VH-VL binders against a2ajx4r71to235. Designs and how they scored, part 22

Target 1, 165 residues: a2ajx4r71to235
Amino acid sequence: GRCNFEDRLCSMTEDQTLQPGWTRRSGIISNSPPFWDHNGNISAHFLALVSRVDSISSNLRSRIFLPTNDQQVCQITFYNFSSNQNGKLIAGLQTLCGDPIEHLWQKTEILQSRWERNVITVQSSQQFQVIFQAQMLATHGQEEVIAIDDISFSSGCLPADVCQT
Below, E stands for the ipSAE of ESMFold2; O stands for the ipSAE of OpenDDE; V2 stands for 0.75 times the mean of E and O plus 0.25 times the DockQ between their complexes.

## First folded at step 9 (VH-VL)

Design h1 (framework fv_tislelizumab; at its last look DockQ between E and O 0.06; V2 from the best seeds 0.00; counts 0 for: pae O 7.3 > 2, grease 19.1 > 18.9, off the site)
Fold by OpenDDE, look of step 9:
Structure h1 (fold): chain C 165 residues (1-165), chain A 116 residues (1-116), chain B 107 residues (1-107)
Amino acid sequence: as target 1 above (165 residues)
Amino acid sequence: QVQLQESGPGLVKPSETLSLTCTVSGFSLSSYWVHWIRQPPGKGLEWIGVIYYSGYTYYNPSLKSRVTISKDTSKNQVSLKLSSVTAADTAVYYCARDSYYGMDVWGQGTTVTVSS
Amino acid sequence: DIVMTQSPDSLAVSLGERATINCKSSQSVSSYVAWYQQKPGQPPKLLINDASTRESGVPDRFSGSGYGTDFTLTISSLQAEDVAVYYCQQYYSYPYTFGQGTKLEIK
């Protein structure tokens, strides 16, 4: 499946916190970069985590997936954007057994003002969720952003709540 | 100007290891992915693998057991090794830069012939 | 692997006429499709990315469309320099795969 955030968060969910979290934005309604989605569309939506004065961290979770198999690899494609060099974006997986998030992909040095495409592979013997965790340290006097867009799951990623035929 | 240039021996004996180098200029390997692609004579394109600017690699499963891609960022070089070659590995080999939206700059390619 | 199937394998089009090349994926690849032009003795050249976005310097007579499994490359008015083999490619998932190519000639 694909989530371009034109329909809210699609099947994604955000962990509840007392801190500001991911917000659905577009170039039309944003006062800070990015001013367009990964395709250069001003009106298209994406998710952004914005830091103004405080350090922030927020998790975005996918739907639950079945264990992966060797016949068809589960791959995730997504685009990320950062306006600073002081942030961290992690793509990981978490099993339903309460295990810590396994970091599959990390980016701490992101090219500024550019959308980047990433492709990662997920392998798990247990049911799992994909977690996108954004972290930004406090900066004073500047608004900084980590954005994510167009998350795609290959056919090898089998939703747990979907009847397989 | 952004450029990629493949180099290596044009002739490799069967069962030996094919070794190629892609030398890049005009950009840093710390900022871009680089792909290897090959094209047998008179045929289409086959994706071999990719190395991310982070050093992460992914290979075509059809070649995974024989392929190794590495890089030396300080030398602006990406390396391809393909072991246990056969005549089926005869092809023009390309390295190409990924723009994040496709392979936007390609080398001119280097011909590798597998023959006794 | 995701199979990309182009049609036709070859076509001849008169100068100034429209050329249409189709590409079908064995499964949905969203919009993660690129089109390349390859002339004899040259490497492929990227024309279109994300199914419909022209690369810088590519003439506006080239256009791409499609989403999911069906994609099309269109040359609205064929020029002599457009004679080449054209390839579609998906970068939705690994391994990246190409269509078998379409040879475009002048009629």
Scores: ipSAE 0.017, ipTM 0.620, lowest interface PAE 7.3, mean pLDDT 89
Fold by ESMFold2, look of step 9:
Structure h1 (fold): chain C 165 residues (1-165), chain A 116 residues (1-116), chain B 107 residues (1-107)
Amino acid sequence: as target 1 above (165 residues)
Amino acid sequence: QVQLQESGPGLVKPSETLSLTCTVSGFSLSSYWVHWIRQPPGKGLEWIGVIYYSGYTYYNPSLKSRVTISKDTSKNQVSLKLSSVTAADTAVYYCARDSYYGMDVWGQGTTVTVSS
Amino acid sequence: DIVMTQSPDSLAVSLGERATINCKSSQSVSSYVAWYQQKPGQPPKLLINDASTRESGVPDRFSGSGYGTDFTLTISSLQAEDVAVYYCQQYYSYPYTFGQGTKLEIK
């Protein structure tokens, strides 16, 4: 499944520890970078976490997936943008039985001018969720943003069906 | 026709503030963003900073404490102010439009000399 | 800051022959590299964006390639009007940074 955020959060959910948290934005309505989605489209939407005067951390969480197998690779593709030079974005896994988040990918300490495409491979012997965690240190200057767009899961990422007898 | 034109005094005394204006035509500052770049005599290019359509700015950390970029959309102008100048600030100063795909149109440049 | 290192610093090429200029970044900049041509007394002119996309009006003898950290500008058949200094520039992250320049001359 691919999510371009044109309509909504696209089945990603936000942990409820932060209010307000991640929001849908477009370049047309933004007062700070990014002013375009990863295709250069000013009217297209992406998901953004905006800095505050205190330090914040917020998670986006996928649906639950079945354990991976060797036949089809489970890959996560996404675009990231950060104007937060003192924060970071982490992509990882959390199993339902678990558990600390297993970190698969991170980006830190970069003031991006353009979106970057990322591909990460998932292997898990248990059911899992994919977690995106943004950490932003307190800011007292211009607004800073961590943004994500076009999260997609390859066909090897099999949705879990939890509704059984 | 898309054009940018830098203007300002050619000679500035040490410790004073350098003030330059970039006048644009053929495009809107409400839809495009503008960079300032400088080039010391016989040397390479140094990026100074950028201003977006919203007024949001980024500056080169090497200059951030001394530089301000601002705009007046109604006058089609982008301004550069650089405080406490020294001889090291002697350069040709350019403004350039960013079209998302790079700095595609540059002004002709204006030479600034910092000298007593 | 991302350092952009060009090689060579200067290059002499016979008319009609191939000129090759290399640019290496100190870390990955994805495809976000531009190439500029600057003639004496003139501002830089954008030739290539996104590592390989020619700007409108740029002759097809100019081409760019690369991804990540290693980038190349090629002039397939040098013309007299191509004598200039060439700069690579990353626009992946702020501050934007330029290579030191490569002076291209006729041999």
Scores: ipSAE 0.448, ipTM 0.803, lowest interface PAE 2.5, mean pLDDT 85
ESMFold2 (binder alone), look of step 9: mean pLDDT 94; pTM 0.954

Design h2 (framework fv_tislelizumab; at its last look DockQ between E and O 0.03; V2 from the best seeds 0.00; counts 0 for: pae O 7.2 > 2, placed apart)
Fold by ESMFold2, look of step 9:
Structure h2 (fold): chain C 165 residues (1-165), chain A 116 residues (1-116), chain B 107 residues (1-107)
Amino acid sequence: as target 1 above (165 residues)
Amino acid sequence: QVQLQESGPGLVKPSETLSLTCTVSGGSISSYWVHWIRQPPGKGLEWIGVIYYSGYTYYNPSLKSRVTISKDTSKNQVSLKLSSVTAADTAVYYCARDSYYGMDVWGQGTTVTVSS
Amino acid sequence: DIVMTQSPDSLAVSLGERATINCKSSQRVSSYVAWYQQKPGQPPKLLINDASTRESGVPDRFSGSGYGTDFTLTISSLQAEDVAVYYCQQYYRYPYTFGQGTKLEIK
């Protein structure tokens, strides 16, 4: 269930009613960092939110998962990179459409030189989705980026059937 | 084997611009990051800045208003300019190649003295 | 800026004995710490990257460890050619910063 973004968005979806932002990039054609994925590969793709002058935000949403249990933990692993100082990246949990997002993990972004691996444990008594929220501060005319790569869900994160809604 | 060599004037007058060149041999500057680092006599190391193979740069905030790093791919060179120098800018200046795994190749350094 | 603080500032160790140099960052730097050796009149030489990964050609007696804010360089059996100044350096975020250096001498 790992997403390396060599395809569209894998199983993640973007909230299209907000300003569009997440694009698939590689280091080869980038004018700004990052110039490589988390493995140091310049040709591999990652998912990036990019801005030059505007403050922007966008959400990225997982498939629906079944409630968790204590026997097999549900963990989210992902890599993040930022060249946008003081923006925000938030990983959250949402159990009903329109419910407030519970923040599980949060980072005020810094000017990184390397990708950082993150692991989050999820516990929920209800079906849920994992939401990534990125908020970029204005960059004063220089292209800056918040990027994510290799979102994966451990075996304790049990997918629900989307068709049953 | 990749080698880096710094060159430039050894003596610079106060208030003038220090200009140094890092020449790369045995490889192409289009393939990696190049950093500038300096070391005042008998002191530790201070990072000045970096230029990526794309031309994108970052500078140490302590020097940002006075420093420019640029590249000339046709000459396989990276340049450092530091304006409005004072005696505090007297140091050995190094260029270094960055790989994904750190600054693994350094030039031998060039000594710059700021004196009238 | 992330401050890298080394201890001790200098140390003297008998040949064949263990030397230990510590480095502490003022903020979390994950594993993105490098160690350099510098001999008089020479540029720094990269010994260790990623806190614990030895560079090619570096003798086995050099080892690094640590994660987060606390890092250690160890020379398991000191040899005469190991007399130098050693620097730690973080490359987690810009600006890159170095420790103040640790001078290693033969006792």
Scores: ipSAE 0.391, ipTM 0.781, lowest interface PAE 2.9, mean pLDDT 84
Fold by OpenDDE, look of step 9:
Structure h2 (fold): chain C 165 residues (1-165), chain A 116 residues (1-116), chain B 107 residues (1-107)
Amino acid sequence: as target 1 above (165 residues)
Amino acid sequence: QVQLQESGPGLVKPSETLSLTCTVSGGSISSYWVHWIRQPPGKGLEWIGVIYYSGYTYYNPSLKSRVTISKDTSKNQVSLKLSSVTAADTAVYYCARDSYYGMDVWGQGTTVTVSS
Amino acid sequence: DIVMTQSPDSLAVSLGERATINCKSSQRVSSYVAWYQQKPGQPPKLLINDASTRESGVPDRFSGSGYGTDFTLTISSLQAEDVAVYYCQQYYRYPYTFGQGTKLEIK
């Protein structure tokens, strides 16, 4: 499946604990970067986590997937944006048998004011969800933005609610 | 498994510069935030500073004027320098990996004594 | 700086009994609180993050709770290996700060 956030969160879900997190934005309605999606479209939507004063974090979860197999590789493609050095974005795997999140990817290079393309391969012997964890630590009055766009799961990522032949 | 190990001189003279190295194995330092923490004998923990993936640093204001944290990706090492040391800088020094929510992997620590 | 204040400074609890350690922050820190266990001659070990999430491998008897300014670490049934000094820590804002520590012993 593909999620470009033109239709809300698509099949993704956000963990709503106590504080609001991700917001759907575009270059037209946003007062902070980015002012366009990963394709340079001003009117297209993306998901953004914004902090101006306090620390903030949020988790974005995929649908549940079946265990991976050797016949079809499960790959995840997504774009991320960061406006500064104070944020962290992690893509992790969480099985339905355990609470710990295994880190598969984390942002190591920051291209300020630029969208970056990422590709992740997932292997799991158990049913799993992919979790995007974003965190920005409070600094002295600086605006912080982490954005994500166009999340795509390859055909090797089999939804748990899909029958297998 | 990722491991961190601190190293450096165990004895430093007053007014000199304390230099420590944190060597990371089992993973690349380019993939981690690394913190420095110290603990004076019989006392609690004090956060010194952090270095991000990109090399961005943030220091404890109480030590900012004397502290420098850097990294060498070719050696997979993070360095701590503390200038103008006094007896108050005597402590066990730790480097630790950031786990998104806290510091999940710590080095064993290295003891540094400031004495003439 | 945000001050983290633990209570009590020292605690003696019988084996199999509940141990409770409190931590108060001088400012609201949301859920950005971690708990560490430190045994003599060892570095701190992360037990709880985000105020209430156990780290992998941490026994179920350890739990954390709280949000805002008041936080609690609970050991439901104290074991001999739980003797240590425990620290709370906030990572809501730089500089990171730790509580003064609580020494937990067996009664």
Scores: ipSAE 0.016, ipTM 0.629, lowest interface PAE 7.2, mean pLDDT 89
ESMFold2 (binder alone), look of step 9: mean pLDDT 93; pTM 0.950

Design k1 (framework fv_tislelizumab; at its last look DockQ between E and O 0.04; V2 from the best seeds 0.00; counts 0 for: pae O 13.9 > 2, off the site)
Fold by ESMFold2, look of step 9:
Structure k1 (fold): chain C 165 residues (1-165), chain A 116 residues (1-116), chain B 107 residues (1-107)
Amino acid sequence: as target 1 above (165 residues)
Amino acid sequence: QVQLQESGPGLVKPSETLSLTCTVSGGSISSYWVHWIRQPPGKGLEWIGVIWYSGYTYYNPSLKSRVTISKDTSKNQVSLKLSSVTAADTAVYYCARDEYSGMDVWGQGTTVTVSS
Amino acid sequence: DIVMTQSPDSLAVSLGERATINCKSSQSVSDYVAWYQQKPGQPPKLLINDADTRESGVPDRFSGSGYGTDFTLTISSLQAEDVAVYYCQQYYSYPYTFGQGTKLEIK
């Protein structure tokens, strides 16, 4: 589904870590870019991983999806923003807990001035989760930010038959 | 209608600090970004840097150690300081407004000559 | 830094004919490309933003296209007042960078 992050993490979950994780931010309360969401709205929220003094790495995970088929394509759409030239954002999939993440898309060493829209096609013969992994090296000075907004899954991304209520 | 106007000394001695002011009328600098751009005589355009409405700045790495951009919201002004100038800093200097869709309003430009 | 390379450096086109200016980025800039026109003694004037969106007051004969790394400015029917230097510029990432410029002349 589509998520604009006006309410926490939507259907995404964060892997447990000891360090600060993904947070909801808006342009109104941000100390560093981005100062508005991908629509130019300063009060709308987006999801940000922020580092000022620590090296950090954090994952966001989707719900579990059924294997893809050849009748409908499974596509992930999202916006990304990075104010961090020494960091990396990866989008990938993981078929079983503990398996290595298969990297489908990545962005590194770009100091963006604008949000960028991305579309990723997923193919998997097994049940899977979509993972967003952000990695940032520590720095002193201004905040370093990797942000994501408006994650959506096309109709070919079929949820596994589990209760999520 | 928003208008921008650069001002400052036209002649600066080598090793001194170049100081320019961009005065905005018909709008507020609290609503957009202000860029500085320069153009040496007969040459192309070089982006110097930007100040966001929040005060956050980015500078061209080629100039980063010598450049400071600041704002005075009460005077609706943005300032450019470029230290330790040489003849290579001789150019027309422009300020420009940015509201998310490119630099749509430019000042007329001010010519700065660095000469002893 | 993202390098913006314009071609040609200079272009001569007959009045009423089509002029085409190309701009190529060293890496993807999505559609975050602007085109500027600069006449002698004047500041640059924004013509096109977001690769294909015409700025208000710009004549219909100006159009832009492209996505990723390859961008084009087209003047469908050249007028005498279109003699200028044209610059492309990416605003995808800092630092902002301009192409080297294309001088457009009447043939």
Scores: ipSAE 0.172, ipTM 0.717, lowest interface PAE 4.9, mean pLDDT 83
Fold by OpenDDE, look of step 9:
Formats: sequence, structure tokens, C-alpha cells
Structure k1 (fold): chain C 165 residues (1-165), chain A 116 residues (1-116), chain B 107 residues (1-107)
Amino acid sequence: as target 1 above (165 residues)
Amino acid sequence: QVQLQESGPGLVKPSETLSLTCTVSGGSISSYWVHWIRQPPGKGLEWIGVIWYSGYTYYNPSLKSRVTISKDTSKNQVSLKLSSVTAADTAVYYCARDEYSGMDVWGQGTTVTVSS
Amino acid sequence: DIVMTQSPDSLAVSLGERATINCKSSQSVSDYVAWYQQKPGQPPKLLINDADTRESGVPDRFSGSGYGTDFTLTISSLQAEDVAVYYCQQYYSYPYTFGQGTKLEIK
């Protein structure tokens, strides 16, 4: 499955928090970077976490997947953007047993406020969700942004809530 | 018609290593997960472990320190090794095929007795 | 580990009558439950997978139901050849775990 955020959050879900979370943005409606999606499209949408004066953290969750197998590799592709160095983005795995999030990928420094392509492989002996966790420290003087776009799950990522033929 | 057949010594001494082989015919082990399951006399079933297509393995935590599962694709065989055996390891040992959901093809099982 | 608990441990049912075996998991396993039939001197035979899907060749008198933590195997009309021990199993996560088994006999 693919999520380019043109249709809301697609199959992704955001954890409920008391703080503002991820917002669907585009270059047209944004007052802060990025002013285009990963393809350079000004009108295309992406997901962004924005902070100015308060520290903020938010989790974005995928749908539930079956335990992986090595017949077809479960691979995740996504793009990320950060306007500054005050944030951290983690891609993790969490089983449905309530285990802590296992960090599969993380980035604290992003190149020159550019969109970057990332590819990660998931292996799990249990049903799981993929978690994108963004964290930003409080910043004074300017708005800080972490953005995500075009999340893609390979065919090796088998949804648990879909009947397979 | 895929078939699995377990083979190995029926008698093992305490503290020694139990070694079994699962021979698959009518199909390729590269197409299946292969599980090992055991059943003590008069008792239920215990999952031992599994080997994936590429050789990834998962073991029951209760046996992990003593269990090794491997495979030889050229012989179409999966192997089980259980070290430091005791009388508690006496059981019928099965290998079983798993394609996606459930173990649909089982071997006939082989009895292993741990005794001095 | 996920614990699978069957009930009852033993069951006697008259020929032609309905037999019902229950299985409860210690946590949700979605529908990733299999049922096996084992006769003396034989390996287990897969009857049902994905909680409610009969394997090929399994008589339609066998059916499975359930989702989450509660599962049921039903034999609508017990036949003589159905005398066996039945096991539920979860394959939601490793390690795979089996119920303790239910011995089904003819009353």
C-alpha cells in the first residue's frame, strides 16, 4: 500500500495526544517549509508536525501487519523533511502485545532542509505496526517542522485486517 | 503430494545431543516454513521452532539455548539438534510444513527416548 | 507466551449429536487459530485454519468460529471416526502455542 496523503491520512492513524499533532499540509497552504512535496509539487499534500515554542511529540501508526516471512520481504519506503536540527524522527516497530517501540530507523540531522528518501526492512515474529515518531524540542524565534511523505509498504508487508485470496 | 519424514536415533543418552532429520519429498523446502513439534508420552503438543525459506530461525524460548534448526536445500532436508537432553526430552518428534496459515502436512513422527 | 486454554478437557457425545470444543487465548490472536485432530498413533491433522476455514478434504460437519480470544470448534453431527483428541493452536506470534487438548469420545 501507498500513502501520499492526498486522501487524508490514508490507512495511517495518529495517537491521540493533548498536543497538536501531525497536520496535512501543502506548499499552497503552508506558512513554513516545506513549500512542496517530495516530488516538488506545490499543490500536493504531505504530513507535517510543526512546533514553535513548545516541545512536541507525535506518533503515526500504520495498519496492522502479519508476522513477516522471507518469501517476500517487507520493505518500507518514505520521504522525510526537517527545517532545522531540533527534531528527531524515528521509524519503529511495535507488536500488538504492547511492547516498547523497537527502533528500526532514526534521524536527528537532516540534510539542508531537503526531502530525503529512506528505505527500511521490517522483520517481526509477531503481528506489528510501524510507528513514525517525531520529536521536537522547544524552539524560540522560528517555527520548526518535521514532514513525512509518500509512505509505501511493499507486497511483503501483509495486512492483518484484509482477507487474502 | 508433499510428504515429510522424520529420522534419527530412537535412543539418546542423558547429556548427549539429539539429532533428527526431516526429509521432504514431493516439494521443495525452499517453498515452505518447516516446524518442529514434539509430544511427550500421553501429553500435548509443544512447538520447538521453525526455519524459514532463507534459513531464518525462531525457537521456543523454553528450548532456545539447546535447540538448533538448520536445512540442506540440496538434500531437501531440515535438521533438529537438541543438546544436553534429559528424560524430559523423551517424546515423539514431528516436523511439519507451513505455507501460510497452519501446519497442513506432518511427518509420521519419530520416537526419541532419553535413557541411560 | 500466549496461553491457549481448551474446555472441556474431555467430552462424551452421542452419535449424531453436536460436539462443541472451546479455546480461549490469554490475549487477542485475531483469527490466527488452527484446529487439529489427532488419533492414536497418528500425527495431528489440520482441520481448520484462520479460525473458520476448513482444510481441503475436511467434512463440512466440522466448523470453526471466533475472533480475538474466544474460539470454538463444532462438529454438527458426531461420527464414529471423529473420536480423537483435538487441539487449538495460535500462530499469531512466536512461540506458537497449543491448547492442552480435548479428548472427544462417543457417549
Scores: ipSAE 0.000, ipTM 0.578, lowest interface PAE 13.9, mean pLDDT 89
ESMFold2 (binder alone), look of step 9: mean pLDDT 93; pTM 0.953

Design k2 (framework fv_tislelizumab; at its last look DockQ between E and O 0.02; V2 from the best seeds 0.00; counts 0 for: pae E 14.8 > 2, off the site)
Fold by OpenDDE, look of step 9:
Structure k2 (fold): chain C 165 residues (1-165), chain A 116 residues (1-116), chain B 107 residues (1-107)
Amino acid sequence: as target 1 above (165 residues)
Amino acid sequence: QVQLQESGPGLVKPSETLSLTCTVSGGSISSYWVHWIRQPPGKGLEWIGVIWYSGYTYYNPSLKSRVTISKDTSKNQVSLKLSSVTAADTAVYYCARDDYEGMDVWGQGTTVTVSS
Amino acid sequence: DIVMTQSPDSLAVSLGERATINCKSSQSVSDYVAWYQQKPGQPPKLLINDASTRESGVPDRFSGSGYGTDFTLTISSLQAEDVAVYYCQQYYSYPYTFGQGTKLEIK
């Protein structure tokens, strides 16, 4: 499955919070970076978490996947963008047992405010969700952003087609 | 261009076992989930079961005791067996691939009539 | 099992007019809903997946919406080739289940 955020959040879900969360943006409708998606398209959409004056945090969750198998690797590809910020982006795994998020990938350093391609592998003996957790500390006088685009799950990521409750 | 094609006997006697084969071309069955669906004459669609990439199977509980789905990767084929058939099993049978988000490629279907 | 109920069972719409087909699930299925078009003598054709994602090659006059229990397929401007039976389907949980179908005809 692929999510390029042209259709809202696709199958992704955002944890409900009282704070502003991820917003679907494009270069056309945004007053802050990035001004294009990972492919350089100005009109294409991506998700962005924007901080202006307050510290913010928000989680983006994938659909539920079955335990991984030995025949096909569950691989996740995604693009991230970070402006000059005091922020953190984590790609993690959370089982349906309510376990803490296991960090699979994280970025704390700002690299030239450009889109970067990332590939991670997921292995789990239990049903799981992939969690993208963004955290930004308040920075006065600057609007800071963490953006995500084009999340892809390989065929080794098997969607759960069974009722979870 | 992935294509699916159902094949098997068009006539089965009551109490016998219906056997169908889904041949996939243009792609590997190991890359797709393959579903079996049937449609009685003039009626809607009924999901029979699925076989996953790994070979895991899940069947409609209404048919579970009679259904077996398997695959042969060397032949790039998925098989359906339905035992103890009755007239109620008369239908067009389809196989369809699932590449994560819905059944996007279907076979043309094969008609199976249960009659003495 | 999750029951998918379509409405109406049959629909007649004039050429160029909007056609709307509804589908309700007996419980929430998130956006795990697909819409299929089936013409006589043919297998179903996938139109929409994940409730609102149009399949490649499908005309943009087709659109899907909904989340949870209420879903809608819309044809903004009915064309002659759109005459068919349409089915909604949930793939939220096994067994997968289809709506009973909606027969769409030209008025």
Scores: ipSAE 0.000, ipTM 0.566, lowest interface PAE 11.3, mean pLDDT 89
Fold by ESMFold2, look of step 9:
Structure k2 (fold): chain C 165 residues (1-165), chain A 116 residues (1-116), chain B 107 residues (1-107)
Amino acid sequence: as target 1 above (165 residues)
Amino acid sequence: QVQLQESGPGLVKPSETLSLTCTVSGGSISSYWVHWIRQPPGKGLEWIGVIWYSGYTYYNPSLKSRVTISKDTSKNQVSLKLSSVTAADTAVYYCARDDYEGMDVWGQGTTVTVSS
Amino acid sequence: DIVMTQSPDSLAVSLGERATINCKSSQSVSDYVAWYQQKPGQPPKLLINDASTRESGVPDRFSGSGYGTDFTLTISSLQAEDVAVYYCQQYYSYPYTFGQGTKLEIK
């Protein structure tokens, strides 16, 4: 499959190489929800973190962005899905390479098992990366999924050079 | 050890809502998926839908507009509602446990007849 | 929907002989196929999962095989209590679908 994200979304990187990690899935190949992306397209791909036995967590990291200002709003838009009411998805900010992640947004309880659209505004006086962190608690062998799709950054999110610290 | 038992009215009038309950004993509904399957007299099996331990549901597209599956964890029960029934909905209705290696425990089934 | 097609629709086999039931899917389902036995007035009973894995308590004479689109249930030495309708079922993707059934008789 082709990446179903804008170029910026497809350049996300994974911090940790846990197996299976974030993977690209579609509804056609899945034996578990979601069976379609947020547009209802069964064949379209989304990024999924899947767990059956063990508790897992994984990070997905953006490119580096320049500091924000009041005149050009930096917003992150994304859709999320969770099959597990005990899973959590965090969107965070890391201002310098290696600094602690500042949590900007968190969803820890999912009702109705639907794709949900989210918009968060970033304010940072320093260069930063956006981090998506997912954590799922193990179940009794049942497949659990946290998925994200269609991550986009508004025009106020200006790309920067690689951080060298 | 785990047992499932369907219950509900055996006779339903056309255009009404069929409502069935699956009661689980000897195990917890919070540990597995529960499916509903039906079988018209003398015919094969038709999968109706599933509810996960988390409450997520998926329904057979052929029935999606008319079916609702829900659960009550405190009563260890799963419910099936099928609205606007017709004679074609006459069948034996089964609930079944799924532990990801197939539907290994089935209820005895309950016969539902749709008749004027 | 993935269509599961069984053959034959009915089958008569002498006691002690081999019975073979085939199931073909309309597209690949990997090995996500189960086989069920259903006797009159009873719910289906799971025999085989993942195409070839026998459920606990199922006699050794039952075996399953296949991968992709072609699957087989074999009863190596038919016994009187094996008279039933047999169903294959895919659980590769929703909606789950069953074959139309194969009626197995003895004689």
Scores: ipSAE 0.005, ipTM 0.479, lowest interface PAE 14.8, mean pLDDT 78
ESMFold2 (binder alone), look of step 9: mean pLDDT 93; pTM 0.950

